# Ledger of designs, part 7: VH-VL binders against Small ribosomal subunit protein uS13 (rpsM)

Target 1, 118 residues: Small ribosomal subunit protein uS13 (rpsM), of Carsonella ruddii (q05fk2)
Amino acid sequence: MNINICGVLISKKKNIVFGLTKIYGIGYSMSLKICSKIENFKNKKFKDLTNEEKAKIENFINKINVENNLKTIIKENFKKKLNLNSYKSLRHKKKLPCRGQRTKTNAKTRKKMNHEII

## First folded at step 19 (VH-VL)

Design i1 (from y2 with heavy chain Y102R Y110A)
Fold by OpenDDE, fold request of step 20:
Structure i1 (fold): chain C 118 residues (1-118), chain A 124 residues (1-124), chain B 107 residues (1-107)
Amino acid sequence: as target 1 above (118 residues)
Amino acid sequence: EVQLVESGGGLVKPGGSLRLSCAASGFTFSDAWMSWVRQAPGKGLEWVGRIKSETDGGTTYYAAPVQGRFTISRDDSKNTLYLQMNSLKTEDTAVYYCTTGRDTGYTYDAFQHWGQGTLVTVSS
Amino acid sequence: DVQMTQSPSSLSASVGDRVTITCRASQSIRSYLSWYQQRPGKAPNLLIYKASSLQSGVPSRFSGSGSGTDFTLTISTLQPEDFATYYCQQSYRYPWTFGQGTKVEIK
């Protein structure tokens, strides 16, 4: 069985600290910060959460950028970068590495990538 | 169709014990979080306690007035919910309802289905 | 404990009337509120869960609104079968608690 945390389905069997890292934008450190507000959070699983505890988690998450919101922000930032006439911007536009990597015989992966957010 | 049938109610003296049963059918009992709710004659509703599914740990929660005296348990093989009531008091006099939780995708909140109730009378 | 206070305790209305019942929590319970209807001599029935979600099979004339501490149950057009006692219940914090009830009587 899964629990829905701010639109993300997480297995109820998972530890809350590790499970929250499934949410894009929440790493281990952030997860610890969120869960620190919950009593005995280190060994607690989602199935053990009360509604109040779930609400605390959700309230915190709702104040930060996660999932699609974060992806959108990153995408927008990347677009802004591409509009610059910087060396890195030009390399991205040309689908080439931007840190001086060899391109004559290598960089096949990068050359195949579209304007992806790296 | 979901059916909940309570039994075991009756007259008991203060300090006595009684065990209520709730026979469930029409749904996957083993997955359900179950609750007991009581209603004193002419009074409002009072939550008694709740039990999670075994898969979710089978943990129980109780209202303060019954804490330490009442025990909720379940037998999934028999699709039966139990309420063991010990050290009964006159204030425990009520109709006791067996209820299922409403699946909200997280917990089984609210009380979706109710039995007909069974009357427990505690009197000297 | 979270205390639930309903208003009014009783009201008189006629068939066809719009009826509004309020429930106030002593602290924020977000949307973890349910409404129940109990007819005399019968077990309660779930009407609304999660403050505003209509339970399956419940007529659309019933609606719930609110969040935090203040909640409202509305019956848009009162029907004869709606004369009953209504209860709100919070499931945000243990112990779960009910309001004292609101009796809807015929005028």
Scores: ipSAE 0.592, ipTM 0.855, lowest interface PAE 1.1, mean pLDDT 94
Fold by ESMFold2, fold request of step 20:
Formats: sequence, C-alpha cells, structure tokens
Structure i1 (fold): chain C 118 residues (1-118), chain A 124 residues (1-124), chain B 107 residues (1-107)
Amino acid sequence: as target 1 above (118 residues)
Amino acid sequence: EVQLVESGGGLVKPGGSLRLSCAASGFTFSDAWMSWVRQAPGKGLEWVGRIKSETDGGTTYYAAPVQGRFTISRDDSKNTLYLQMNSLKTEDTAVYYCTTGRDTGYTYDAFQHWGQGTLVTVSS
Amino acid sequence: DVQMTQSPSSLSASVGDRVTITCRASQSIRSYLSWYQQRPGKAPNLLIYKASSLQSGVPSRFSGSGSGTDFTLTISTLQPEDFATYYCQQSYRYPWTFGQGTKVEIK
C-alpha cells in the first residue's frame, strides 16, 4: 500500500530517508535535512508517520519547490532578456521552456522542470 | 452501504470487565483503521483510541484515561472490531461508538461512519 | 495534548438565522479539523473535513473555514433540523481530541 507525498506514491514500508530520494530533485543529503525534523527518523518508515510528521515533510518539500520554481523563473526571465538583446548577434538560440507547465508543483512537473533547467 | 453495529454493552460493577464488539460491513474492513469514541450521559464526545489496519502495522493508540485498562483488537476474518474493558470505573459510563474515517484519508481521521452506540453503565 | 475549545457553549437561534460556531486549538493543527453534528439521541454525523471540505450529502448551508488554531463552522440559514450539538475534532496529533460541544437551541 502507498502514501502520497507531494504527488509521488511511495511504499508505506519504505524507510523515510530512502523513500524521499525517489522524489525528483531530492538526493540523500536533502532527504536527511528534511527527515531530521522528525523524531527518531533514522528507523522510521512512512507507515509510522503521523499527520503532523507527514505535514512537516510536505511543507519542507513545498518550500524547496517554491525556491526552485523561483530560480527557474529568474533563469527564464534572464534568458528572455538575453534573447531579446542578442537575437541576431548570437544566432544560437536555445530551447525556450513552456511557461504554464512549469508552474505545476507536483512531483512529475517538478521533475520535468528541474531536469530541463539543471 | 457501510454499516457498523456495536453490541456487548450493559451494567457492570466497578472493577469489572466487559467486551464490546462492532460488526462491520459495506467496506474493506481489513484496509481501514478503526476507532472507538465514547460519550458520557449529557457530556461531549471523547476519543478512546484506534487500531491501524494490519497492513499499516496493526498498532493501537489509547487516550490516557483508558491506557492500560482497555484493549482494542480486530478480527479481519469476521470483519469485527473489539474493545476489551478491564478495571472499569464509574467514569467509564458512556455510550461507546465504533467509528472509521473516510476511505481516502491517510489515517482514517475524519469519522464518516458511526455505529448506533452501545451503553456501558458502571455502577455499584 | 491539543486542547480544543468551542465558543459558545450554547446558543439560542431562530429558523432562518445565520449561526457561527468557533473552535480554537491550543496549538497549530494546520487543517486537520473535522466538524460533527449530533442530534438528540443519535450518533454524530460528519459535516466538514479538512477544515473546509463539505462531506457528501451535507447541505450547502453548512461551511467551514480556518487554518492553524482558529476555525469556524457557519450555518447560513438555520433550518428546524439543524437544532443539535456541534463538535470540532482535531486529528493532527495524538491523542485525537474533540471540542466540548456547542448546543444550538430553538429560541
């Protein structure tokens, strides 16, 4: 049986540190930071999370996504400014991202956006 | 249609024991967390405790007033929830409800389904 | 434990009145709050879950709002069947706890 963490289905039996690494953009170091806010996190599985603990994890992940989305928007605005100022002189225009799809914050949308920009 | 039917209530003396049953139907009982909620006559609702599904570990949690005296158990083959009440006190006098939450809830925590209740009276 | 405090403890109202009941948590419970109606001699009935989501089959005159520590149940146009006792309940942190109840009586 699965738990939904920010739109990603993760097995309830999986350790929370390892399970969060399955979310795009969250590596082991970031998972440790997220989970460190939870008492006894090292041996805790998703099935052991209370509503409070689940909410803390999701809130932290949402903060990360907001920061990454802001960084993406800043990069896109910079690229647009560069593209307008250097259209003819550079002749090396790179792929432009789709605006609307990058505002979705679920795991699949975040994974696509982060891969494109990173 | 979900149905929860409590039974086993009655009159018991202080220090006595009583076992309540809750027969469940109309949903996948083995997937659900189940709770007991009680209401003393003329008083408000009080959560007694819950038992997780076996899939989620089958563990229990109890409110402090009943800790160590009450035991929640389940028999998924009979779709039945139990409440074993030992060392009963007059303060345990209440209507006892069997409850479960919405199917889509992570912890079954918004109690959508209630039984009719069974009265337990603890009096000398 | 998270203490849930309802206000008022009782109120008198007429059919057609707008009724507002407040529930305050002793600490943030985010939106893990449910509202129940209990008619005399009956089991409780779920009205609102996740602070503001209306349970299926509940009339639209019922609404819930709030997050964190302060929550409100509103009945926009009180009906004869709404004279009952109302309870809030948090499920954020164990033990899950109910408010003391608010009795809505006919004036």
Scores: ipSAE 0.375, ipTM 0.745, lowest interface PAE 2.8, mean pLDDT 85
Fold by OpenDDE, look of step 19:
Structure i1 (fold): chain C 118 residues (1-118), chain A 124 residues (1-124), chain B 107 residues (1-107)
Amino acid sequence: as target 1 above (118 residues)
Amino acid sequence: EVQLVESGGGLVKPGGSLRLSCAASGFTFSDAWMSWVRQAPGKGLEWVGRIKSETDGGTTYYAAPVQGRFTISRDDSKNTLYLQMNSLKTEDTAVYYCTTGRDTGYTYDAFQHWGQGTLVTVSS
Amino acid sequence: DVQMTQSPSSLSASVGDRVTITCRASQSIRSYLSWYQQRPGKAPNLLIYKASSLQSGVPSRFSGSGSGTDFTLTISTLQPEDFATYYCQQSYRYPWTFGQGTKVEIK
């Protein structure tokens, strides 16, 4: 059985701290912060949540950028970077590493990577 | 068809004890969160308590007026819900309903099915 | 505890009338509100859950609305079998609590 947390399905059998990390944009540290408002949160599973506790979690998450919203923000930021006349922008446009990495024998992954994925 | 049949009600003196039973059928009892709701004669509905499924920890919750006196338990092998009532008071006089929660995909946040109730009368 | 207050406590109506019952919570309960119907001498029946979701098998003339603290149950066209007492119930916080009830009587 799954629980829906802000549009993300999470198994009710999972610990709430670890389960929340399934949400893109929420890491362990953020998850701890969110769950800290719940009593005995360290060992609590989603199946043990009350309606009130779920609401607390969702209310917090709704105040931060996660999932598609965060992905969109990152994409837009990257587009802005590509429109600059900086060294980094030029390297991105050429599909080359940006931090001085060797390109003669390495950087195969970067050279094949599309801008939409970066 | 879901059926809930309460039993065990009757007349009891103040300070006495009574055990109610609810026989469930027509659904997977072991997965259901169950509750007791009571209604005093001519009065409104009052939540008594609930018990989660064993899979979900079997945790119990009680209303303040019955806390420490009433105990909810379940026997999944018998598809039966229980309400042990101790130290009964006159204000505990009511029809007691066994209910099963409605799963909304997260929690059992409503009483989807009700029994016909059993009358408990506490009187000197 | 969250207090649930229904209005009115009783009302008289005729078959075919539009009936509206309100329920107010002492604090926000989001959408965790259910409505029940209880006919005389019978057990309650679930009508609406999550403030506005119609329970399976319930006639479409019943509808629920609201969020936060104010909720409404509406019967678009009252039928003879609708004369009963209606209760709201919150499941947002423990202990779960009911409104005092609204009795719908025949005019």
Scores: ipSAE 0.000, ipTM 0.621, lowest interface PAE 13.4, mean pLDDT 90
Fold by OpenDDE, last read:
Structure i1 (fold): chain C 118 residues (1-118), chain A 124 residues (1-124), chain B 107 residues (1-107)
Amino acid sequence: as target 1 above (118 residues)
Amino acid sequence: EVQLVESGGGLVKPGGSLRLSCAASGFTFSDAWMSWVRQAPGKGLEWVGRIKSETDGGTTYYAAPVQGRFTISRDDSKNTLYLQMNSLKTEDTAVYYCTTGRDTGYTYDAFQHWGQGTLVTVSS
Amino acid sequence: DVQMTQSPSSLSASVGDRVTITCRASQSIRSYLSWYQQRPGKAPNLLIYKASSLQSGVPSRFSGSGSGTDFTLTISTLQPEDFATYYCQQSYRYPWTFGQGTKVEIK
């Protein structure tokens, strides 16, 4: 069986620390922080959580930007960046690498990517 | 349509034993967390206990008054929930309801469906 | 254990009335509060879950609000079929516990 957290399906059999990292915006460090208030959290699986513990997790997640909300924020930030006359902005507009990478023989992936999805 | 049909209720003497059954249909029983809730005559509702799905470990939880005396079990192959009641007391007299848990997608937080209940009377 | 206290224990109302029932938890239960309706001689039915979410099939005249320790069930316009006993129930901590019930009677 799976649980649904912020639209992400996670197996109830999965460790809570590792399982939470499936959520976009929650890395290992953040997951540890979220789970640190749960007793024996390192060995717990979602199926073993009490409602109180689940509530703690949910409460924390609801206070941070994850998934679509975070993606939207990133997208907006990127748009702002593109509107600047900075070197990076120009490179993005030209679909080129921004960190001085070789472009004569490399950067094929970057050249194929639209700036809107970076 | 979800159906829960309790059976096994009746008259029993204090100290006696009784086993209740709940036949479930209309949903995937094996995925459901199931509970027993009882109601003494003319009184309110009281949670008796819960059993998780087998996939979630099949763990059981009990209210303090029935802890050590009652056992909840399930047979997924028969879509049946059980309540084994031992060392019955007069205060155990109640209508016993079989219930399904409401799946929140993360946990279970309510009793979504209820049977019609079966009456257990403990009297000398 | 979390104690659930409903108020009032009983009330009399007429068809068309606005009815409000309160439930207080002895400690914070976040939003893990459900409301049930039980008609005489019948099994309870789930009305509200997660404090304010309406169960499928339940009329919109029923609504729930609150969080933490104080919760409210409201019937905006009482109907004849609404005369029953209502229970709140917390699922935040084991053991799960019910309020003592509120009987809504016809005036």
Scores: ipSAE 0.499, ipTM 0.837, lowest interface PAE 1.4, mean pLDDT 93
Fold by ESMFold2, last read:
Structure i1 (fold): chain C 118 residues (1-118), chain A 124 residues (1-124), chain B 107 residues (1-107)
Amino acid sequence: as target 1 above (118 residues)
Amino acid sequence: EVQLVESGGGLVKPGGSLRLSCAASGFTFSDAWMSWVRQAPGKGLEWVGRIKSETDGGTTYYAAPVQGRFTISRDDSKNTLYLQMNSLKTEDTAVYYCTTGRDTGYTYDAFQHWGQGTLVTVSS
Amino acid sequence: DVQMTQSPSSLSASVGDRVTITCRASQSIRSYLSWYQQRPGKAPNLLIYKASSLQSGVPSRFSGSGSGTDFTLTISTLQPEDFATYYCQQSYRYPWTFGQGTKVEIK
């Protein structure tokens, strides 16, 4: 009834392109890219995947997760450095009689969608 | 206790036919993919093919040497797996095992359960 | 088809020896490899699945390792009941295929 793809349970009866969109962070466009590596992917449901095909899908997903995780870490480190510079800049402003509150950098991290809903 | 019991082996002339049965018990047969594996006397193991559960489409896959001559089928109401062997060749002489994989497996591909086998001898 | 080549084809060892059997796939099978033991006159028995996972009820002296193309079954302390032929099997790509076997004889 279900297959486990990278920790997400998906009905075996779903088409692989649409089924992969249930994985957090994978939209239709990315799912198409992942599935295009599989022969005759348009007609395949998860129940039709071989172990090789499943492994290819999981490997691709794991690679993009590693890249996204690294990008998030780099972005957070850069924002942390920018916030430190903003603190130093604010200290300089307080030594001078000047007015102005700049629009502060929004430090929101990458938006994540719930795996249960995507 | 899981049990798989093969039957129907025997002596057959080249070109003949034979039907093997495998009676299964101790697990949910209707959920499982089932395989046949054979072993020629004194030789190694060879996967013959498998049949999916009906829920997964009931489809079969065969190794090339038997494609078009052998047919795997199942009867879930009798918990029985079948192997219909047609156009038998001397190269088909082997012990035939009924197998299935782990209960939690996706493709039932690590054969946890084996019968004791049934001998098919194809000779003039 | 994925060809599975075992080495050695046979070996003789004493009780208590460490025994190593190798299995090489003609292409990467990731970790979709199982090891079986077949004692004389018996059906095969699953020892290892997913290259390194020990099947329930199998003694801990058995272990598996490897991924990709090169795999190893190790028996850390050979026992008299380990006289058998050992097979590897890939399940990555159809048709599923076995190695040719390794016969382990007790000296």
Scores: ipSAE 0.378, ipTM 0.745, lowest interface PAE 2.7, mean pLDDT 85

Design i1 (from y2 with heavy chain Y102R Y110A)
Fold by OpenDDE, fold request of step 20:
Structure i1 (fold): chain C 118 residues (1-118), chain A 124 residues (1-124), chain B 107 residues (1-107)
Amino acid sequence: as target 1 above (118 residues)
Amino acid sequence: EVQLVESGGGLVKPGGSLRLSCAASGFTFSDAWMSWVRQAPGKGLEWVGRIKSETDGGTTYYAAPVQGRFTISRDDSKNTLYLQMNSLKTEDTAVYYCTTGRDTGYTYDAFQHWGQGTLVTVSS
Amino acid sequence: DVQMTQSPSSLSASVGDRVTITCRASQSIRSYLSWYQQRPGKAPNLLIYKASSLQSGVPSRFSGSGSGTDFTLTISTLQPEDFATYYCQQSYRYPWTFGQGTKVEIK
């Protein structure tokens, strides 16, 4: 009932354009771009895909950062940001807002937020 | 045990029609993607066509030589696969095999189980 | 259509030999290739699917490798029951097509 697209299980009953958005890093616009390479893609479901069409989708996805790869990149970028001595990096390290928000009576959420969640 | 039993083969004249049947047992037929493969005497294997499960749309695909002449259908209530052959040609002479698809997690890309085959001879 | 070409068309081997059969596709078919064995007077049997996955019940002496356009079926140690005709088949693009077959004969 499910199809595996680059490690992500998607229901075969779903439209390919909407279904691909289940993959982290693929939004609607990107999904449209990917699916545009498939004939009659607008009303096509995953169950209707041929192996060739599936391969086309996968080939495209393999060229972009998605899922764990994208998450890792984001995490690494954030770590790099924290290692800078910029005002913003200092604010993040102190678990404070970095855009000039009031901190005397507000910013309770930010003060409790871990760095890894940002 | 999976069993596929073809029937309906025989001698037919060019331009004639024949209907092959494949009785399936030992598995959930309704979920299976089924195919016909033929083999001319002393020759190699040739894919004839396939039919998806009804749940996956029931779509049929055919090889070019049989397109428009052959029709694959299925009756899930009878666990039977059919091949209606019209406008038969001498080149259609072959043993016709009923096959099940091998589930690869998405499509059924291989022919996992085969029947014994039924011989169709088209001759004047 | 995707053309499948096997090599060789026939070969002679002895029991215990290592046998290698190749299959070439006219275009990339990724890993959508299967191998079949057909003994005389019998229906074909699936050996390998998805280029390298061994079908359940098939002896481990059979192995498949390759991707894209070039594929190989290997029998590590030929057994008496392995004398047969072998076919490759692509399922990447319709129509599905078979190689012409490779007959493995006793030397």
Scores: ipSAE 0.730, ipTM 0.883, lowest interface PAE 0.6, mean pLDDT 94
Fold by OpenDDE, last read:
Structure i1 (fold): chain C 118 residues (1-118), chain A 124 residues (1-124), chain B 107 residues (1-107)
Amino acid sequence: as target 1 above (118 residues)
Amino acid sequence: EVQLVESGGGLVKPGGSLRLSCAASGFTFSDAWMSWVRQAPGKGLEWVGRIKSETDGGTTYYAAPVQGRFTISRDDSKNTLYLQMNSLKTEDTAVYYCTTGRDTGYTYDAFQHWGQGTLVTVSS
Amino acid sequence: DVQMTQSPSSLSASVGDRVTITCRASQSIRSYLSWYQQRPGKAPNLLIYKASSLQSGVPSRFSGSGSGTDFTLTISTLQPEDFATYYCQQSYRYPWTFGQGTKVEIK
């Protein structure tokens, strides 16, 4: 069985710390922070959570930007960056590397990349 | 359509034992968290206990008044939920309902489907 | 244990009336509250889950609100079939507990 957190399906058999990392925007560090509020969280699985514990997780996640919300924010930020007349913006517009990388024999991935990176 | 049919109710003397059954159909029983809820005549609803799916560990939880006396079990191969009641008391007299947990995608936090109940009468 | 207290225990209303039932928890149960309707001689039916989510198939005249300790069930326009006993139930902590019930009677 799976649980649905922010549109992400996570197996109830999975450890809560590792399971939460499936959510975009929640890394291991953030997951630990969230789970630290749960007693004996290190070896706890989603199937073992009480509703109180689940509520703690949910409440925390609801206060942070994850998944589509985070992706949208990042995308919007990137768009704003593209609208600037900076070196980095110009390089992005030209689909070129921004950090001084060689472009004669390299940067094939960047040159083929569209602006919708995320 | 989801159907829950309780059986096994009847008259029993104090100190006696009774086993209730709930036959389930119309859904994947093996995935469902199941509960028993009882209602004394003319009284309110009282949660008796619940059992998780086997895949979720099959853990059971009980109300204090029945703890140690009642046992909830399930046979997924038969789509049947059981309530073994031992050391019955007069205060155990009630209609016993079999219920499914509502899967919210995150928790099973409500009783979504109910059977029609089976009456258990404990009397001398 | 979490005690659930409903108010009122009973009320009289007429068809077409707006009916409001309150449920109070002895401690915060977040949104882990469900409402049930039980008609005489019948099994209970789930109306609302997670405090405000309407169960599929339940008429839209039913609504739930609240969080923490105070919850409300509202019937916007009472229908003849709505004369029944209503129960709130918390699933936040074990043991799960019900309110004592609110009987809605015909005036």
Scores: ipSAE 0.352, ipTM 0.810, lowest interface PAE 2.0, mean pLDDT 92

